# VH-VL binders against q9vpl3, part 177

Target 1, 224 residues: q9vpl3
Amino acid sequence: RGKINIQRPKAPHYERARVVAVTQPKYPELPKAKSCFKTRAERTQQQQENPYNEIIAREVRNWLDHSRLVAFFHLSSITADDIFRVRVQLHKQNLHLKSYGSKIIEQAVKNTRYEAIVPLFHSNHCIVFSPDPEKTAALLRIVRRVPQMVLLGGIVEETMLSRNQLVAYAQMPGLHAVQAQLVQTLSQAPGHLIQQLQAHQNSFVQVLDVHAKNQMNEETPKST

## First folded at step 6 (VH-VL)

Design w34 (framework fv_anetumab)
Fold by ESMFold2-Fast, scan of step 6:
Structure w34 (fold): chain C 224 residues (1-224), chain A 121 residues (1-121), chain B 111 residues (1-111)
Amino acid sequence: as target 1 above (224 residues)
Amino acid sequence: QVELVQSGAEVKKPGESLKISCKGSGYSFTDYWIGWVRQAPGKGLEWMGIIDPSDSYTRYSPSFQGQVTISADKSISTAYLQWSSLKASDTAMYYCARQPLYSGYDYFDIWGQGTLVTVSS
Amino acid sequence: DIALTQPASVSGSPGQSITISCTGTSSDVGGYNYVSWYQQHPGKAPKLMIYEVSNRPSGVSNRFSGSKSGNTASLTISGLQAEDEADYYCSSYDSSSTPYVFGGGTKLTVL
């Protein structure tokens, strides 16, 4: 085409078409506004990333607040089909298997009584929630058939328990007797419990690290 | 005191049926799995299978699937291992042992004293 | 059939340290932390010595320790004593076909 607004058509109908176009209220987008909106959109996106994590963190806190049983597991490689079957079995017992990223868990429990659980989630993990602490025995029976899920410990009636204490709780005949015994046990060793929970996780991580290093070393002698 | 007590030694002829028992005491029977382990004379340990007494869920070694039946009666805290038709190759010591409520197929913490089964003509 | 490989025999003198190996694959020893060790004296039932690779049950001497590297688990007995003379079996979860497998066993002789 000819240059913008320099070349004029000779026919009358072209002149009329041009007049109509000029008289219409049409606002083009401004290049300067586009640049500013792009920068602002980037800041909005960064802000949304933090609010999104907070929304999921609130979901985690809601599960913790409404669950009288929370069990923590290390999760080894498992197929989607196998974990789905486990979820179905758990759901029938009002047990809810959830997986969350470590940053979301840290954000959820920060400045709460549950902050001590954060070290448990530095590797692959999952959590089972239930409003019914009497379902602990059912939980352990189901998970016993899933060797990829390794019990680390849990929270029962707002009280943190080691793996062995959680197993003992599952074997108790009644709620009242268990609560009295649990309170007595925990009053004697509060700091040791956190150490025990972390020790189980650290032992597994150390084994994985040794396994990975051993596999790498297998290639080193070959390349020598 | 936690223990597993097994039935006494058996001497049988090929083709005969047999049911041996393993009675748990001193603990909640339905909170532990019971496994059966075979040891032929002068040989090593062979895992046969396990049962969850709470719902009678069973899992067998492929080598023993269809050769034996594992069952349990939780009302009397007793697990069973049975054969419909014994063979001379079934001559072995049979151990029962319990697995605690942890991740599945972990370890056996308490063992029965064993039941010697001798099958000969 | 033997799923996990152990040496048939090992020997040591009182006060020495010995190690028994248990080699499997990534579907058993290498893939999971469910390695156990059992001690069996002649005519007796097996006794759990180590569970979950490195844990000791109550009542087991701290002279017994377990470890794992890749597909090989090891039982180490330090300060060897005459009473340690026995057969030792490793075991593991197996994801491939048989969910629980034993090693062939190792006869420990204290010379």
Scores: ipSAE 0.157, ipTM 0.589, lowest interface PAE 4.4, mean pLDDT 79

Design w35 (framework fv_anetumab)
Fold by ESMFold2-Fast, scan of step 6:
Structure w35 (fold): chain C 224 residues (1-224), chain A 121 residues (1-121), chain B 111 residues (1-111)
Amino acid sequence: as target 1 above (224 residues)
Amino acid sequence: QVELVQSGAEVKKPGESLKISCKGSGYSFTDYWIGWVRQAPGKGLEWMGIIDPSKSYTRYSPSFQGQVTISADKSISTAYLQWSSLKASDTAMYYCARQPLYSGYDAFDIWGQGTLVTVSS
Amino acid sequence: DIALTQPASVSGSPGQSITISCTGTSSDVGGYNYVSWYQQHPGKAPKLMIYEVSNRPSGVSNRFSGSKSGNTASLTISGLQAEDEADYYCSSYDSSSTPYVFGGGTKLTVL
């Protein structure tokens, strides 16, 4: 099936260059005379009708359609150098790190079986895509070294998995074991999965609070 | 065997230009970043910058931004460190070292032997 | 660049254990598991001894071990030998000002 990507310019490999451009902040300059005086209502309507949002949403749908592995992460503040290193390391394992706005994700998954994931993206987030589900173990090894990326859950072979289920999947060595895990996961209700993902978000917020308090305490010098 | 081989020692006068080299062998050159580290006589190690030879992306330490240029030629597996105008304060040993992009190493695992640059009038 | 804090010198006798500390902030040593240690003998290039806080490369003696607690990383050398006499440098990723930073270095003397 090597010819499929040649005939389809929107295939995952081809989309990489466009996704890089899309994930960079784009502030297209409007004609100077009209940019300063747009009302809030006009800006809101223009954003709702924005063709760039539909193009980006279409790219997200293409990634979802062509990826057998999708992993969702909460993303804390990270430098351009750090994210560049992580992106390159992931790319060599055929893992593609992407960042999209919550509205774009909602538009991409609207009226699909994955619409339930939208609440995961209320805070800072990123997504990793791959056509190869066997790369789940490599993905988890790489992100273990990136404390700014916190695994929330994912989708493997079109089946939604919690963090714990995705970690367990990564440890399974064979096709029969993988298939058994997917059968078990198919019995999970979407609401149950979302509850588990929200619990991870709440736990992370508590960790951030402790870290902030520790940072304040460490700034205070202690002398005997 | 995997190794980085650097060009020979240089003796220059202030204001002269210089380009030193670091050649990788025994491995896939584009699978590793190449960093440059300076060590002034009797002093410690200073990180100068790094290059991805596959994409020619560079990142510099603020102390060396604008003072040096890092480049690479992937067709001959060689990285370069270049000065347009040397200063006496550039007298130092210069090391190149490789950093893996996809392994568990977030460190410089293989180092060149060093190039001694002496700048004196 | 702002260097990580190491003691200037440490000494020990053959067969003893010594520890070298490397202190940074929450934006480097404390924030990431990217701490590395290098050994440098006089007139030679540095050699990687420890990476990612506690891992040893192939060919490095198990007498060398690494650890981290908060903002301080430590290199421990057990069963000191004369050949361990060298300068030791720690290094970490730095998210605040520079991508990478080295410690000031520690001269180990084996008495």
Scores: ipSAE 0.006, ipTM 0.432, lowest interface PAE 13.5, mean pLDDT 75

Design w36 (framework fv_anetumab)
Fold by ESMFold2-Fast, scan of step 6:
Structure w36 (fold): chain C 224 residues (1-224), chain A 121 residues (1-121), chain B 111 residues (1-111)
Amino acid sequence: as target 1 above (224 residues)
Amino acid sequence: QVELVQSGAEVKKPGESLKISCKGSGYSFTDYWIGWVRQAPGKGLEWMGIIDPSDSWTRYSPSFQGQVTISADKSISTAYLQWSSLKASDTAMYYCARQPLYSGYDAFDIWGQGTLVTVSS
Amino acid sequence: DIALTQPASVSGSPGQSITISCTGTSSDVGGYNYVSWYQQHPGKAPKLMIYEVSNRPSGVSNRFSGSKSGNTASLTISGLQAEDEADYYCSSYDSSSTPYVFGGGTKLTVL
C-alpha cells in the first residue's frame, strides 16, 4: 500500500519540503491589520466590500450549484504534506477539497436554501465537492483515515443531511433514481446539522454569550 | 451472533515474542476497523491502536508506537497484536473491539472477551 | 494528558439518580460529538452504553442517558438498580496526536 512517510527524510520529500519552506510566508501572524486599521478611515470595515471576496463567493456558489455531493468537515491542525496527500486521494475519486474563509461562505450561501450551514464554518473547516453522489462511500472511507478531518454533515441531491444520514446514504448502493428518493426519505427523519454545530462550537460560546446578553437586554424593553 | 473471539491466556518470560489473535464472525470483517485496548491489573482502559482489515492500514497510540505491531488477515477474519520482546510491564488484559468503517472513531460496539497476558520470570 | 478526568467513585441507593462526569479539552470532549460510555462488570469485557454523546445502542435501558456541556460530558443513570454496580469509562475522539482517549474510570457502588 502507499504509505505516508513524512517522518523519515527521503530525497523526493526533502526536495519538496525545501521548496515549500522557501515559498511560504515567514511571518503569518503579523500585527499588520491591527496597526494599519488603527488610523482614521482605516478602521472602517474593508472585508465585506472586498471585490475578491465577492468573486470567490460566486465561485463557491457555483461549486454548490453544480455539485450533487457536498460534505462539510471540521479541520484540526494538519501539515501541508498530509493535506496534499488527502487532496490527491480525493481527486482520484473526482472529489474536490476546498477551504474558504467563513465570511466568504456566508456571502455565498446567504439567501439560499443552505444558509443554515454558516455556523459550521466559525471554526477551522473544509468542504469536499463532487458531481457524483455515488462517491460518498469513497469519500468517507478516505477521510476516516484523516483524524484531523471530522465529518459534520453534507448536501446530497440538494438535500441537507446530518452526519449520520450521510453515513447511512454511503452504506446503501443502488440506482441513481432510487438513491435520490432515499435521500429525501432520510432527510425527513429527525436530526439536524445545527444540533452538531451547537454541540461542538464551545470555543466561541463565551463570546456569543456576551453578545446574546446584550441582545436580550435590547429585547426586554419590549413586552407582550 | 456477531462476535469477536480472542485467543487464550498466555504466560511468558521477559524477552519472548508473542502474537495474540481476535477473530470476527457473523459480520462483514472488512466493513469494521479493529482496535486494541489494554487494561493493566487494577487499572483503566488504554487505547493502543487500530487497523483497517481491508488493506491492513494501521494507526497507533503514541504510547504504543514501536512497542507492538497490529496486523490482520481478512481471508480468515482475524486481527493480531504482536510483541517482538515482552517486558514485565506488558502484563495486562488485552481487548479487541470493532468500530464501523464509515463512522470515524465513534465507538467500539462489539468487544472480544479479552486475552490475559502475564509476563514474569 | 491522554486520559479524560472522571471521579474515581460515585455511590447511590436503589431508585436514586446519579451522574458521572467526564472532563476533557476543546480538542476532544469539547470539540466533537464522539463521546462514548462503557460499562464493565468485574471479570467481563466492557459494554457500550452510550455513543455520540447521547445515543443508546439496542438493548441498553433508557435509564442511561448522556449529555455534554462545553468540555464536560455526563452519564446519568436514573432509577438506579443493583445490576448497575460496575466501572464506567468515558471515551472521546481526540484531534491531537492521540486520536482516541479514555477516561480514568469511575467505580459505581449501589448500596
Scores: ipSAE 0.374, ipTM 0.649, lowest interface PAE 2.3, mean pLDDT 78

Design w37 (framework fv_anetumab)
Fold by ESMFold2-Fast, scan of step 6:
Structure w37 (fold): chain C 224 residues (1-224), chain A 121 residues (1-121), chain B 111 residues (1-111)
Amino acid sequence: as target 1 above (224 residues)
Amino acid sequence: QVELVQSGAEVKKPGESLKISCKGSGYSFTDYWIGWVRQAPGKGLEWMGIIDPSDSETRYSPSFQGQVTISADKSISTAYLQWSSLKASDTAMYYCARQPLYSGYDAFDIWGQGTLVTVSS
Amino acid sequence: DIALTQPASVSGSPGQSITISCTGTSSDVGGYNYVSWYQQHPGKAPKLMIYEVSNRPSGVSNRFSGSKSGNTASLTISGLQAEDEADYYCSSYDSSSTPYVFGGGTKLTVL
């Protein structure tokens, strides 16, 4: 606990914070309970997809479209206080930690070039977004200290990267080196990358499941 | 050549202060944690703590929290281990070692040569 | 805090294979794939031999291999050579207290 910045870091440059806020979708207020008497057409409409899920899916697509860095993580059992501290550290570096339901992620990436990542989100997950790919190094530094967050892979400058490729990207000394690495990475077979990410997730899920079961004596409430 | 070079052996009396150093060369100092390890005479290795030189964030082992201070000066690529008041039980060999802040080697891959600290009255 | 459990000593003859165990709990060895092995010759600093359970850094002989089963990690040295005579320490990430914990160390004697 700090004094002035007890739970939150100082905002990034105000113009960037304002632009991010403006691009957020506006959610309508929940409507008042409707009449009990409904026509057949009205009952049929109630069988349709939840419109709020589409609004949230649009928010996810907006983050994907306006972020030059996207990192995917498996998230194991972590307290609300711990995840909040991580979110604060990330926000200080213009890194935005978000959690969305798997159905919403699937809906957001359906019919896009990112549809292949859907299997990564069948377990507990979170995503970090940033407009600044140079923050990849800061991201990995922060997450290295959080064992409950396991890096699965990411997207940099619209290119899908495995965990190891993202780490290599973070260690590059300058723009020309980054450009050369991206050209090399773009020549990789995309199917192989997805298989590596899926295998990695399955291995870590097993390890974390064993860890969670071995922590059965812990009586404090935890959520995955 | 990537290396960690530690300061020379020290002989001190109980109650005296001491600061030993670990200088990195041949690599980007702020891309690696620096850890400190203690080895008492004839005993095994024991983690004391680690520091991120880029922001001076430290983590201490419970046995050493409040007993020592770990610090770093990134402008000269040097990490430090400091005691405000030495005890005879602090007599040991002290090693520094580096570990990547990112991936590559999720372990301490380069070690200093060690600094022998002897505390006697 | 509490050190990981290693045998105090192990011995073998040149050309033989030996295995050193490292036993912890679900909060260290059993819970994570962050087990490292270090070799220390008398009067020298430790040297990294294995990281992340089974990976070898550049310059380490293929004779050294690592594995893990449950709460026990193992270092196996095949084709023993006189130069392998040293103390070996395991180290693991520890979620319960310190970020890392060492084993008590194993003295390898090559007869």
Scores: ipSAE 0.005, ipTM 0.455, lowest interface PAE 12.7, mean pLDDT 76

Design w38 (framework fv_anetumab)
Fold by ESMFold2-Fast, scan of step 6:
Structure w38 (fold): chain C 224 residues (1-224), chain A 121 residues (1-121), chain B 111 residues (1-111)
Amino acid sequence: as target 1 above (224 residues)
Amino acid sequence: QVELVQSGAEVKKPGESLKISCKGSGYSFTDYWIGWVRQAPGKGLEWMGIIDPSDSYTDYSPSFQGQVTISADKSISTAYLQWSSLKASDTAMYYCARQPLYSGYDAFDIWGQGTLVTVSS
Amino acid sequence: DIALTQPASVSGSPGQSITISCTGTSSDVGGYNYVSWYQQHPGKAPKLMIYEVSNRPSGVSNRFSGSKSGNTASLTISGLQAEDEADYYCSSYDSSSTPYVFGGGTKLTVL
């Protein structure tokens, strides 16, 4: 909807230090006009349809459809000034930090390939979008300075990746690394991947390091 | 084989300058932060500070801010810890260690062997 | 001075289980899941044993486990062996003053 920006509560001048207009999404094209909702979304639509929520849900779907990199974070308590500084750093790398209510996320991803991510958003969260998957390394370098943002996982080139896989992708983003990540993802059951995405970040530091080393040790893999 | 190799032991007098090194090998140096940890003789571990080699961003413990300088040269995969004027109280084992990384203050998974610095007259 | 509180020493006999505590505040141990544990043998560099409260690096025995309740994290070593005799340090992110803080360390003695 072309009037979505007019109805947005926050304008660039709302807070001078906060360059909202620069970080606000631009809508290059509209997502699919029709949406089919499942039981929860249908019930919400019938009993408590809110045009504002539907507009924002369409914005979220537009971001998902037009971003080749999407990263999901749990967000611990953080000051507005601190998150603003992070948002500015991310924006310089064409990375767009967005925060949406869990109900809006659920509404946006119902009946889409991304429906499985809904459980990630039942607590405080934020999402980073980018049209450029090569910016995954830049994203993780910036977030490294923000312990309040805890990486849960993401989507790269429409492929859902666990936190370990996304970090490995960032460290070894070449053709070989991308091929290895796709093979690993394809060899896992969807339930296993979602379990990894929902697991507390505690699981991954050493395992990722071993994984990255193993990938580096493959000199000339033969592709069948 | 991922490793951090530190420079050799140093014996200095108070007032002298010193720069010790920590060289990473077997991994992408700019994808990991390097921290420095001090251990005085018979005492525990003290976090001194950390550096992001990709842009030389540093963060220091308040106890060490202004007392030491942490730097890195990403072209040779080496981080440094430097004193302009050593004190006898700087006598300690100094470790470098890398953070694997999605939060800059997570865990140090690979440690250097340590550099013993002795400052005495 | 030490920001995270650990007992100075703990002891056990081979085959027993021991637990080492690490107590902080809501700005460090209690507020975040960035608690790590390190083992240090005399004359050697520390070795990462547990990261992010409860996860073991590859190559660390499953006899080592970590947990957290409120402002206190715990390292538990089961089936105690002579080689476990070492100093153990906890660490955490700290939002209040020092971005990263260690505990005072605990000397484990295996008789």
Scores: ipSAE 0.134, ipTM 0.593, lowest interface PAE 4.7, mean pLDDT 78

Design w39 (framework fv_anetumab)
Fold by ESMFold2-Fast, scan of step 6:
Structure w39 (fold): chain C 224 residues (1-224), chain A 121 residues (1-121), chain B 111 residues (1-111)
Amino acid sequence: as target 1 above (224 residues)
Amino acid sequence: QVELVQSGAEVKKPGESLKISCKGSGYSFTDYWIGWVRQAPGKGLEWMGIIDPSDSYTYYSPSFQGQVTISADKSISTAYLQWSSLKASDTAMYYCARQPLYSGYDAFDIWGQGTLVTVSS
Amino acid sequence: DIALTQPASVSGSPGQSITISCTGTSSDVGGYNYVSWYQQHPGKAPKLMIYEVSNRPSGVSNRFSGSKSGNTASLTISGLQAEDEADYYCSSYDSSSTPYVFGGGTKLTVL
């Protein structure tokens, strides 16, 4: 009941193209070429300024400055139609899912108080913004059904929270009344938050690596 | 008055292009989705697609993907529905309708009067 | 193909009450409280009568009410008037195919 709008947030038209780009399969040889050896042309291309990126970086800064809830997610391969459906579900709770490239995030937050979040975005990622921190519980309930999105942490009322702290925040009764006290208690370890978020990200990568190695070593089905 | 005003009826031949319009007035155009709904003669309502006028983000029903193009010009508070090549099966009444983006309910609260498109040889 | 099932027609006499059903699945009507009802008079655009299952927009008579039980939503019209004679369409959010689906429509005849 109530006047809840399930429509997609007011995202720029080019947001759709960026979501599609993020979900595109990588060429098998491209990641290795970029990680082990970068040609002179590739290094020059990486340093080249992109006017489009600056425009989008300003949009990211605007979202960060005007949102009282920001949640960071690792994003596994997902189709454009599936992510669109998730975006629509989130919109009904005034939650706005955005996908930006790592370079855009870094450009947006460099020399700002948000610079500490950059390490979270070295792999595939997305961010959910909301002006309403009371929607944290609704966010986690919706995302729980999306295995491609793994919560890394967030920012509530300009305070950086780890994944566990954000989950605890969502479960507290009287969010509006308790928010200031919880934020005050949790706000004093930004370095520890980054370490926790990096550890989670590294653990996830480790699990994927182990799975891939197991597939290589055990290509035959398990004995019955 | 809050209203959506659609362009007048069109009579076209198969293979011709067509662009019909839906102009919002009396409200902030970029605060609402504009959806398009088709109603074939004597049939029910079919949702075709939707656009966010603030950034021109569109989503199409699978049945209409590739068949039409939805666009908007927020500077004149107008949304458009366009065909590159009309078919006789495109003969229908076409409605535009608005739905709140950030606040309000999940429903089309204001509808245009409809544009009748007739495609015959 | 119609996503939501409505009876093709219903009828009632002035002053009586009538109920129109709208049946879907757990991916639409059953899973979400985003059911709307639209009234369409011949030759005119649809008008929103009920949104989010049971809420009424300003200007809509309190004779119109909505409810939902499981996968079936219902529109009830009490104190039927001749002007209520129209086609009624239900609509719902659908997570499985497209964000918006409509019912096939129900023609209400007032005797």
Scores: ipSAE 0.000, ipTM 0.422, lowest interface PAE 18.0, mean pLDDT 75

